VH-VL binders against q9h9l3. Designs and how they scored, part 3

Target 1, 176 residues: q9h9l3
Amino acid sequence: PRKMVAIDCEMVGTGPKGHVSSLARCSIVNYNGDVLYDEYILPPCHIVDYRTRWSGIRKQHMVNATPFKIARGQILKILTGKIVVGHAIHNDFKALQYFHPKSLTRDTSHIPPLNRKADCPENATMSLKHLTKKLLNRDIQVGKSGHSSVEDAQATMELYKLVEVEWEEHLARNPP
Below, E stands for the ipSAE of ESMFold2; O stands for the ipSAE of OpenDDE; V2 stands for 0.75 times the mean of E and O plus 0.25 times the DockQ between their complexes.

## First folded at step 11 (VH-VL; framework fv_amlenetug)

Design g1 (at its last look DockQ between E and O 0.05; V2 from the best seeds 0.00; counts 0 for: pae O 9.6 > 2, placed apart)
Fold by ESMFold2, look of step 11:
Structure g1 (fold): chain C 176 residues (1-176), chain A 124 residues (1-124), chain B 108 residues (1-108)
Amino acid sequence: as target 1 above (176 residues)
Amino acid sequence: EVQLLESGGGLVQTGGSLRLSCAASGFTFSDYAMTWVRQAPGKGLEWVSAISGWGDSTDYADSVKGRFTISRDNSQNTLYLQMNSLRAEDTAVYYCAKAPWEYDRSGWYYFDYWGQGTLVTVSS
Amino acid sequence: EIVLTQSPGTLSLSPGERATLSCRASQSVSSSYLAWYQQKPGQAPRLLIYGASSRATGIPDRFSGSGSGTDFTLTISRLEPEDFAVYYCQQYDDTPYTFGQGTKVEIK
């Protein structure tokens, strides 16, 4: 059977006015929530805005951070051939400069059965924080010290498990 | 000045193969994602394929997946499209296009510079 | 896939008039990953707008873009003779990246 992992990333602002989102932390967990990867990553360009309130990234985290190209190689090696679960996962793949096969991608922000369980409109894009509170009775991303990508990746995997059997069967009947 | 020049178009039979090239100049080629977009005669634009600047990640439209292969040679500043098992509906002008500045990764897949295109005609 | 529907199909106007072109997406386009292009016969497309509202380098300020979610607009405040062309919207939120079918802006 094909192995499954969950990924979550934290971004900082680069480019003009800090409007470009660049990868500065990535966490990957297995099906059981065990951490397979968790590194601070140094973007290949100048950081204009650390976005610390949301990212949790500070200047000291970048001092010994893994350079982007090296980190990307490590991450892609883990992701290759696996079903990858994420939340709004297109943004994570975009930050990695990476195209993952759609047939192996699971995005908890766009799963109609998951929205129905959360008493949300079936086709709405729901936040990870909202879904986690509603369906797992957990508060994540609390406070203003920034998000934890490990915590978020673990929550994402647990959310997917709630609909895994139904959604995997749906995708088998309706190949992307 | 950014310049993209496609070549390799022509007439080919259904089931045949053709290789398109795009010569790039005026920018650091390996820093930018590249793409192919096609336009059938009298029709609109259709995205075909994209490749990352380092060449290690690719994606394809469903209509060409398994038949077309995008690649690049960063030492020669050249983008390629290998087209196999060609069909009549593949008849189009094929454009190569450049994504914007590398550090603006959100804009990889809109196209700030385009080549002039090369015509591929697939006859039965 | 995200389908983009442009309206009108053809817009017949005179120089000096204001043109308003619509692009509607079949689902929300995240972070306004929407671009506009101009294409004249026998020529490659030319980028006008990216990120729904940002003008590309060298594009006159008579071109402006707006919108979010599923509804996007290109406005040409005062048409010049060189502005008569076909205009395409494009989304780059999710693959396959898709284009609208085009709006032709022609001389009345």
Scores: ipSAE 0.058, ipTM 0.699, lowest interface PAE 7.3, mean pLDDT 88
Fold by OpenDDE, look of step 11:
Structure g1 (fold): chain C 176 residues (1-176), chain A 124 residues (1-124), chain B 108 residues (1-108)
Amino acid sequence: as target 1 above (176 residues)
Amino acid sequence: EVQLLESGGGLVQTGGSLRLSCAASGFTFSDYAMTWVRQAPGKGLEWVSAISGWGDSTDYADSVKGRFTISRDNSQNTLYLQMNSLRAEDTAVYYCAKAPWEYDRSGWYYFDYWGQGTLVTVSS
Amino acid sequence: EIVLTQSPGTLSLSPGERATLSCRASQSVSSSYLAWYQQKPGQAPRLLIYGASSRATGIPDRFSGSGSGTDFTLTISRLEPEDFAVYYCQQYDDTPYTFGQGTKVEIK
């Protein structure tokens, strides 16, 4: 099978009222949870809201942050040809202004067997935090210091691994 | 190499129906949202409709809602546009266009590849 | 819907000159989700720029995009003979996806 990576991004607020979500950090891990990429990223627009409580991003992180265009190129190079795992991954791709092929994408927020395993409704959208706690007995996104995209990416990969065999078989039986 | 080839255009009477097709090749068809964009003679571009890679999501411009239906057959790598209740203002070259990813209802896509278009003329 | 207004309507220039095309949105376009297309007579549109400033594959360096919010610009640093065409901006921040009315770059 193809190489598999998991991705998680943190966003800050840009635009007149900071309502636009702009990529400010991206973390990518391999199947074993090893970090392949973890960079702070400088949005092309002025940051109005760092959303630190959630994003963990602070002003000092942007001092030497990688410009968005450069970071995007680096990230896409890593993702190309791989199966990409994420949670609510459309948000990450949107922030990257890039969408990976559907056939090579795995979104843990839309995997019914995963929800079933967690005793959640199959068609419900569950948070990464909830699924991680329920299925991995691990607390992530704890405190007020913001999220760790590396931690979240690792958790996402581990969650997927719980249903990988079943889900991959499902996908194989249900080709487009 | 990505290729999109439209067909099915022609002359049709007001109130009539027409079905356009777009044959796609050079990429994994089902991985990408597809769109129809039209251009009236001597005018600009107008987005008409979009469909997700798996066909489970569709969207339409208000000007064609209830009259046009977008669909796809991924086994044949073909995109369709069923046009009913055609009006004179529907006269245009209809382009098949590829999105860089699957359609998302939260909505945002541009069009990285276009066909050469097929002309639809609606006469009174 | 988001209305995109391009200016000028027509730009008359000579080969080798710099072309500056404007696209103004009726409301802010989030994350600079703006694309530019080139269309030559009798041809389909061709993608030039996406994300306001990202050049599409195969597009020459002389094409560049800039801007954010409501104001966007397409620049052709040095016009080549093949660059005389109509240019459209398009927003993909919200549905319906809308295009500008186009700017025609013609030879002086």
Scores: ipSAE 0.006, ipTM 0.553, lowest interface PAE 9.6, mean pLDDT 91
ESMFold2 (binder alone), look of step 11: mean pLDDT 91; pTM 0.930

Design g2 (at its last look DockQ between E and O 0.02; V2 from the best seeds 0.00; counts 0 for: pae O 13.4 > 2, placed apart)
Fold by ESMFold2, look of step 11:
Structure g2 (fold): chain C 176 residues (1-176), chain A 124 residues (1-124), chain B 108 residues (1-108)
Amino acid sequence: as target 1 above (176 residues)
Amino acid sequence: EVQLLESGGGLVQTGGSLRLSCAASGFTFSEYAMTWVRQAPGKGLEWVSAISGWGDSTDYADSVKGRFTISRDNSQNTLYLQMNSLRAEDTAVYYCAKAPWEYDRPGYYYFDYWGQGTLVTVSS
Amino acid sequence: EIVLTQSPGTLSLSPGERATLSCRASQSVSSSYLAWYQQKPGQAPRLLIYGASSRATGIPDRFSGSGSGTDFTLTISRLEPEDFAVYYCQQYDDSPYTFGQGTKVEIK
């Protein structure tokens, strides 16, 4: 049985006109929702747009943030060899400059049984906020101060648990 | 000037092995993700594998997973592709290609420079 | 896996004409992670467009890209003799970073 973690990242805008999404916070929780990692991360390029409305990242968070290369090394050490759960998780892996094996990746934005439990079209991409409210009776991402990556990672793990047995059996029959 | 020079192609029997090399110059090699793309005779392009600039993260197409290994030696500015258990379907020209600068475009796997390719022919 | 389907397979035109090439993705391609390449016989591919609409370094302004979601277009406003080649789209949203099957632009 492989160990399982959930990850969520917050991005800021870097590059020309702030169009590139660069990692500025990463949170990782274990199966029980305990926080294994939660750091503000300093991107290697100048931050053009903190995207605070969604990211929750402010200039003050960057003052003592862990440099990207160091943070990436710490994060990859945690993720390697584990089943990693996330929501639209390929964007998190891009920001990390990291390839995780698809056989060890679980994306709650792409799980038909999860959508079915929410009475949503099975092939639709549903927001984490919507799925969490519908299936867990919890509100996340409340207010306009930005998302909490810890809260989002915890919610993602709980959502996956709702379909874990069914989906793991499906993947065993249909290896990627 | 960016230059990518592939070598190591040739004729190999089914089940055999071959190692491709790509010598890189004109840029700081370790700051760029690299990839292999192949093209069977008369066919389109097929992505084969990618490796991060630091060499610590790799990815493969399903058709080659478990048989091919991408690696790099940043001290020698060289990208490698070890190809084992070769099949007739692996016959192709193999290109090495460079992604944009990872510090500016992390995780952006479009390819702004390509080598001229090296032919691998797998015969029965 | 995101499958890219290009159309038409072959486009027969004369120099000076406008070429329009289509690429359709099997699922949405986020943030327009879509590139276009040109390939001439015996040569390596050459990057033309990245991010659906941004021209690569040194590419003439007669090449333009557009589209989002699942539908993308490469336009060559006035074909030059050197533009007769095969064109490929590629997505880099999620691995495998797939290519379309190609559109050949040939002299009528």
Scores: ipSAE 0.367, ipTM 0.787, lowest interface PAE 3.8, mean pLDDT 90
Fold by OpenDDE, look of step 11:
Structure g2 (fold): chain C 176 residues (1-176), chain A 124 residues (1-124), chain B 108 residues (1-108)
Amino acid sequence: as target 1 above (176 residues)
Amino acid sequence: EVQLLESGGGLVQTGGSLRLSCAASGFTFSEYAMTWVRQAPGKGLEWVSAISGWGDSTDYADSVKGRFTISRDNSQNTLYLQMNSLRAEDTAVYYCAKAPWEYDRPGYYYFDYWGQGTLVTVSS
Amino acid sequence: EIVLTQSPGTLSLSPGERATLSCRASQSVSSSYLAWYQQKPGQAPRLLIYGASSRATGIPDRFSGSGSGTDFTLTISRLEPEDFAVYYCQQYDDSPYTFGQGTKVEIK
């Protein structure tokens, strides 16, 4: 089995004006898209903005949410030693207050061959939604109820699989 | 391709015993929790039992506790359900079902793949 | 145990119509750990939705799940002939892992 997982996090706004992005949900899937982790997470600070239209997070989701410190421990245990795939994954790691080794990180928002395959500029940052539609002919993040982090993580993994061989060879020749 | 094939069903008398088997293929068997779900004729679905990937943890519906035992042989990719003290109400199609987890996680059981089931009929 | 009650018991519709199925839990289901299954006569159940709103692999876009807490909904935007079946909800928040009694979607 491949030691590869994909991660997607949803964040809510905390701080005086809700400008601080705090982890509120995390989803992790394996190479086959099977869910390994999917939890609502309670930030340590008061939530000012649920950002529901984007995050899909509502107040009711926080009632039995896993405290951040506990969730972080669970998530890190899953990620440790694995290749972690994500889209704009630096945001997820930031929300987790965690830094995964660069050599074990794959960011689908910064893979030129992926953009090329989608007929996009290689150096442009494309959205997960756009790449998913273009390459997988699938609509994600549809509706007004917010994103599904599981769906996004699955899409991210599937996108990566399209360029996995080429990109892994590239990384082997050009280690970060 | 994931495949689950149940066997061992049949006709048994009340108070009798029966052992069901489920042969799994197409995935790393030991990494996934497995479950039994049954369906009485013309009725809905009822969760029966679950077992973790390595068999370290088991769980049962109250209706079968003390009578049924779930187990697995990961070397043979086979799931088992030993059914003792069978009752008429145990009559059902028994499905083997796979959980979608790559590792053991208690409390997380929905079922992404199902077998075709095996019929158990308990007669008085 | 968490009791799931589905409604209606039977839904009679024509192909092309929208189907809305309800699943209510006796208590809150944490993290929206609710799944939906489809079962056709003589067949095993098939997973449609997990995590209340995540569509399983290979499931058509016309199927969608929504809801949280105690109220969940399965929607079939435009019924196809092959969609006439029995649908079950199931919670996996707590043991025992219970199913709803099912909703039969039949052709009008």
Scores: ipSAE 0.000, ipTM 0.542, lowest interface PAE 13.4, mean pLDDT 92
ESMFold2 (binder alone), look of step 11: mean pLDDT 91; pTM 0.938

Design g5 (at its last look DockQ between E and O 0.02; V2 from the best seeds 0.00; counts 0 for: pae O 13.3 > 2, placed apart)
Fold by OpenDDE, look of step 11:
Order: sequence, then structure tokens, then C-alpha cells
Structure g5 (fold): chain C 176 residues (1-176), chain A 124 residues (1-124), chain B 108 residues (1-108)
Amino acid sequence: as target 1 above (176 residues)
Amino acid sequence: EVQLLESGGGLVQTGGSLRLSCAASGFTFSDYAMTWVRQAPGKGLEWVSAISGWGDSTDYADSVKGRFTISRDNSQNTLYLQMNSLRAEDTAVYYCAKAPWEYDRDNYYYFDYWGQGTLVTVSS
Amino acid sequence: EIVLTQSPGTLSLSPGERATLSCRASQSVSSSYLAWYQQKPGQAPRLLIYGASSRATGIPDRFSGSGSGTDFTLTISRLEPEDFAVYYCQQYDDSPYTFGQGTKVEIK
């Protein structure tokens, strides 16, 4: 079977008024939750808004951050050929300016069996925080320090594992 | 099941040489970085050396640089530590330890599996 | 190098009590690249926590890790008899990948 990884990215605001979301941190974990990648990333444009309360990114993190182009190459190398799990993962791919094959993508924000297991409407978009609390009895994204992309990626992987067998069977019968 | 088995330890004179081996099984050996960690009698843990999955990269603690050489034979699933110019302070149990994963970076050296260790005693 | 200082040196507690172990780094450990290990007499170390707060496979939920920057904590919510051992923290943010000097959790 194909190797599986989970990804989570944090973004900062660039461009006019900081409305452009630029990649500032990326974390990738394997099936067991081991960190494969975790880097602060320097956007090519001036950061206008660090969005710290959400992103956890501060100015000091950018001092030795990996340039975007370099980081992107590293990340893509990891993702290539793998099943990539994420939550609302289209945002991560957008920030990476990358398109992963849909057939190799798993978005935990759009897995009806996962929502069902959490006693949520199957067609609703639930937050990672909520699903993690309901299904893993774990609190993530707590405090004022912002999100931890490693923690989020790990939670995402663990959530997926709860429905992996069922969902992979579904996808096999219904290829995207 | 992951298994790591160290061998080659023993008594050696100061200035002497010794070669440790670690036989690995239960995982794809070449996919993981490997490390040596030692523990002097009654003391704490000290990282000694690390090697990447394909052996392209090695690293050493300052205390052993120029004296120890880490290597691996992926065809035999074996990790090695060649120790030269041994000193009394090198006396320790030497553990081989598995890193959790490797791609082309060297910043994930924590150790999810350990061998039982092999004792090296350096006498004057 | 990053020096890790653990405290206390020895923690004397009874089964059922809460244990709190500290690991302080001489400089900030990026991305919380901090691991905790347990070592019992005559045995090899066992991984407990990685990434500062992630529990390794097979580790009971009474073990938890927290912290960031320079201050990290290992907590054992309710000590079991088998938990009396020496605990080490280790950073893997930068070479050399240093360990703390250890905290011994012993029976009171």
C-alpha cells in the first residue's frame, strides 16, 4: 500500500492589508505521527500580518526561516506519490501553490463516516478541534499561543485512522 | 517487530580499538537513520554518533570526533561503530537506536527503538 | 550545544501520586523537538514522548508532555509501581543531540 502522510500549514498575511495567505510553517507527519517535516517558512513577500493568535507565527520565527522556494521543494519531495491527509487541505495546497492528485488526497473535513462517528451531520464541515475532542478526547489549539501545525497534523492523521478502512473501501468503489 | 541487537563490546586497553555491531530486523533498515548512544556506569545518556539511512551523512559528538567512525551495511541490516584511540572515559554501555524516520534532513534524531546495549570497558 | 537541565535530581513519591518532572534548555528548542525517555535499572531507555507532547506508541495515557521554548515538563498523573525509574529529556533541534542529566523517580 501507498505510504500515508498528514500535513498542516500555518499562514501569515501578505500583500495589501495582509489579505494574501502565505505559507509560514508546514508540518508533515507519517502514519505513526512521527514528524517528517516541520519548518518555519519565509514568504517571498513582506509579512503584513503574522496572524499570531491563529497561526502561532511570530516575527522571531522568520529570522532563520526557510525560503519558500526551498521549502516548497522539500515538501513536494515528501508528498510526491503519497496519500496526503489533511483537514480542509485545499488551503494547505493553495498556500504551497501545489496540486496533489485528488485520488491521493484525504480531507478529514469532508469524510461523512468521520462526522457520523462524531455524532455530527455527515455533510457538515466540522473543525479539526471539534472532531479531535469528540473522537480522540483531546484538546488541541488551546491557549493564546496559536495553533501547532505538528499537533494538528498528528490529530488529523489519528482521526483519519479511525475511518481509514471504511473510507478507503468507499473510495475504491467510488474513485474521485 | 523491531529488534536491535548490539555486539562487539568487551575489555580493551587504553589506546586500543574496538568495533561494535548492531543487527537490525523488523523494519526497512535503509529507510531510517541510526544512532549510537552510550551510558557510562551510573551516569546519564550521551549521544555519540548518527548516520543517515543510506549512509550519505554522518555526525559525531565532539568527544569522539576523529576517533570513532559510524557506518552501516544495508545489505546486511547492520550498523557499525569503529572505535579507535579508546580512552577510559569511553567506558560505557553502547546502545544502538533507531530514528523514527528520515528524509534528507538531520533534525529528527529522537529514538523510538533501542537495543539492549553492549558494554565497552577501557582499562589503563 | 544545547544544555538540558532536569529537576529535581530525585523525586520521592508514593504509588498513586502525581509526578512532575522539569527539563530546561539553555536555549530555545525549535518546533518543540524534545523527547522523554524512561529507563529502568538494567534496561535500555524507552521512548515516552516526542515532539514535546506526543505520546509514543504503547505508552499509557498517564504520561504526558508539555512545554515549549526552553521549559518542558513530563507529568505522570498517577504513579504506578512500574513507573519508578530514571527519566531523561533529549533535544533533537540541533547537533549534538543532548540529553538531560536525568531525574530519578523513587519510592518514598
Scores: ipSAE 0.000, ipTM 0.558, lowest interface PAE 13.3, mean pLDDT 92
Fold by ESMFold2, look of step 11:
Structure g5 (fold): chain C 176 residues (1-176), chain A 124 residues (1-124), chain B 108 residues (1-108)
Amino acid sequence: as target 1 above (176 residues)
Amino acid sequence: EVQLLESGGGLVQTGGSLRLSCAASGFTFSDYAMTWVRQAPGKGLEWVSAISGWGDSTDYADSVKGRFTISRDNSQNTLYLQMNSLRAEDTAVYYCAKAPWEYDRDNYYYFDYWGQGTLVTVSS
Amino acid sequence: EIVLTQSPGTLSLSPGERATLSCRASQSVSSSYLAWYQQKPGQAPRLLIYGASSRATGIPDRFSGSGSGTDFTLTISRLEPEDFAVYYCQQYDDSPYTFGQGTKVEIK
């Protein structure tokens, strides 16, 4: 009965010296990788550093961006009650100012069976780019134009599917 | 300067209810997540509950889930903890505490300012 | 839930000595989301360190934090009379945002 989605967010720098990370894009895909949500988001504070090399966010994206509070409401409506898959996902939840139930959260950066399939140390925190290359033979986050949160969310869902049966059974025996 | 002033503590019987309040000043209240932390007499600190700046996302320790409700009134700069079905083990000093600026993803969920606490005593 | 175990339970030292307090997590704490607090009798806790190693505003430089993964340390390089208190570690990686049981630093 529970539906599953994957989320990825991109951040820009706000606050003093641009050191505060503020949400500027969010993408959500369903189990099949279809895009359910993909919006540029206008932070409530002045953007000091677009961080474009990594975020892919440019000034032009902010012209018609959805204000943070509105976007947050739209996103939370999609996430509520669902299993949410992400990579280092607590950073995405912090950017959304949101507490998602741990029992409904799946973080591909901390799944030992997934690391094992990639011939990586089971307890290591592995990058999405590395896991995707090793296990899906895909190059993501290519070039200097920044990451695509749609591409990253889709990759995250595909990675989870590789271990879904094993990991869901593990979590059923060992509730978080 | 940041100030947090708890009130509403007191003596209550097992099974009873209390509502704690925390009056906040010196910062833009709605920009910050707030939390309750308790300390039983002679014991360590125990995290109880947290609430987002807009009040629409909450979380609870397992020991209080279903019995306690955290809420906030951003127009009055006040944090609340409604405590129902109180037990002897809920006896503690209850502190309200402020998280860092909510838009600062990397510094969120530790508690940079604390109130002085209010004592709740649950008698059988 | 991430369980934090502090050691030692009590540390009896004299002023001027170096104090080393340990905090061990039951699982890795991502991005070093670990804080340290000081609490004196009858007072609220006071933030000392966040991010495992960053001093909070107004905290003297004799306090330093280090560590990552599961092992974290608070060091007081030269104890002052006002440093005799109970110290707690707290993780803020995952909810519940748990505290260690505390280490009491007392006068020998």
Scores: ipSAE 0.271, ipTM 0.760, lowest interface PAE 4.9, mean pLDDT 90
ESMFold2 (binder alone), look of step 11: mean pLDDT 91; pTM 0.933

Design g6 (at its last look DockQ between E and O 0.05; V2 from the best seeds 0.00; counts 0 for: pae E 10.0 > 2, placed apart)
Fold by OpenDDE, look of step 11:
Structure g6 (fold): chain C 176 residues (1-176), chain A 124 residues (1-124), chain B 108 residues (1-108)
Amino acid sequence: as target 1 above (176 residues)
Amino acid sequence: EVQLLESGGGLVQTGGSLRLSCAASGFTFSYYAMTWVRQAPGKGLEWVSAISGWGDSTDYADSVKGRFTISRDNSQNTLYLQMNSLRAEDTAVYYCAKSPWEYDRSGYYYFDYWGQGTLVTVSS
Amino acid sequence: EIVLTQSPGTLSLSPGERATLSCRASQSVSSSYLAWYQQKPGQAPRLLIYGASSRATGIPDRFSGSGSGTDFTLTISRLEPEDFAVYYCQQYWDSPYTFGQGTKVEIK
């Protein structure tokens, strides 16, 4: 059975100059796109920059947000033992202060067959938005309201599904 | 072959404005994030600003926020840096640099190709 | 911001010798997000290493990168005359994407 999930996180800026990216929302979906987890998360440090234009995070979202330590535990519980799919997923893991086993990680920003399918250079990393438009004919991250991590996670999963068979076979022959 | 050619540098008065350009060729311009890096005379390298491949995301160093604006015209394969309210400390050779990444996120900003730079001198 | 401190400031060596350059980060940087550049006088920087240990296209195998966490190293196994230059490390783990102050490798 496929134990696969897709994750997408939104981050806000913390620290003296807001340069520290802190987890503020995390969404996890299963293979079918069903939401397994979607929570606003309260960083342990004061938020200096909500980065709303990109993150979609606003101050009111933090009022009842789940404390980071609690959220991290919940998220890790979901991810443990799963194949985790994400786009530029190192950012998500960084924000979570967690790194999933490489052999169980799938980063759609580093899948050459996916880029090839989208008529993009195989050695380039394309945005989730672009790949989604090219391959799924779907517009995500539209407007100025910021990203939807659920939408992004779902798109990421759908993209991976397009190359899943080929890529899994490749990985089997070339384990990381 | 990848080529980056900066232009627009010169002498400008403190408080003045200048617009730099970087003409790109040899690759699909819109597929890659572009960055400006500067180097003061006799000093090290300083990251200034970056823009995603499609121009929908930008980032700036604190030292230039509110004064500099990065943009791009993908139809012309050109990167721009609008510099306003220039200061003496902005004096530097300005390099445009290509990344192997399109998406503007942490972890994508190293630079596999650089232009030869254009000198900006800000004087009182 | 992540501060990168390079050492030594100047390294005086002769052709044929081994050069070891250090780059220390003020906080942990993933080994996949550290780059090294070479800059010769009057020229633009050139990418040498990315991902701490991956050699860029066209870079001779005498250049190698290693390290993790806060400590990274660039090694030139056998200096060639053309290798005398300034070397910069750069982290792209977090914004702003900072550079080290540089190490000058000069001829002894």
Scores: ipSAE 0.016, ipTM 0.591, lowest interface PAE 7.9, mean pLDDT 91
Fold by ESMFold2, look of step 11:
Structure g6 (fold): chain C 176 residues (1-176), chain A 124 residues (1-124), chain B 108 residues (1-108)
Amino acid sequence: as target 1 above (176 residues)
Amino acid sequence: EVQLLESGGGLVQTGGSLRLSCAASGFTFSYYAMTWVRQAPGKGLEWVSAISGWGDSTDYADSVKGRFTISRDNSQNTLYLQMNSLRAEDTAVYYCAKSPWEYDRSGYYYFDYWGQGTLVTVSS
Amino acid sequence: EIVLTQSPGTLSLSPGERATLSCRASQSVSSSYLAWYQQKPGQAPRLLIYGASSRATGIPDRFSGSGSGTDFTLTISRLEPEDFAVYYCQQYWDSPYTFGQGTKVEIK
């Protein structure tokens, strides 16, 4: 059986007006929530907006951060051949400048059974914070120091486990 | 065409209640954080309350905390402000305001679109 | 709470003159999360500047913003008749997302 990992990224603003989301931290955990990767990443472009309130990224984190090209190579080696779980994961892949096979991608923001368990409309897109509170009775993304991508990746994996059997069966019947 | 249409304002006595509504159209409502901003007659702008696009994260100015409740119905594209225990100092035009983008639906709270406002008058 | 203090309270200027409006924060506004709005009588505010220095869509280039930390400036390089209005700064770094008290730019 394929190994499964969860990923979460934090982005900073680059490009004109800081509107481009560029990777500045990436955390990957295994099925049991153990950290496989957690690095601050230096974007190849000038940082216009650190987005610190949400990203937790500050100027000092960039001083010794792993350059994007190197970090991307490390991350892709971990992801290759694995089922990758994330929340609104298209943003993470866009920041990595990478496409993961759809058949190996699981997005907890788009899983109707997970919404049903949270007593939410199946067509709704729910925040990671909301799902985690409702279904795991845990508070994440607490405070003003920014999000922890390790915490978020761990929460994402635990959420997926709640629907893993049902959703894997669904995907087997309905290949993406 | 982005539109924000406030309603529910009017005259109310001190201690009374009102519910303001803001009907939104021309954008995907659930993706954007929303805010109420008020302006007392002849005075400046005052931030009142904000709610994330998800609807699960809310915040309030100290002056209204415990008395006002912000909410949204994403299925009806409507933002609400329930105002209880109203005071004379709450007299203002209340504006519905939209954040320009939503990173994680709880991102930036500056406002690219504003409604026309609805007047709330609280009298003794 | 971050308090924004605008100065001057009123600017009396003639068309064609340069206007310089100041906004000072009681503590640092991280990442320059500061916006400027224009409000004309009987109208809702209009976004001019976000991120301290980025012009909103459709805003003429005579409007510019600058500053960081606690000190921010809105400059109107050459006043046009339609620029006589009240201007507000607003920080969006930390809740409550407060506004300054306003600077009125009026015809001398």
Scores: ipSAE 0.006, ipTM 0.580, lowest interface PAE 10.0, mean pLDDT 88
ESMFold2 (binder alone), look of step 11: mean pLDDT 91; pTM 0.938

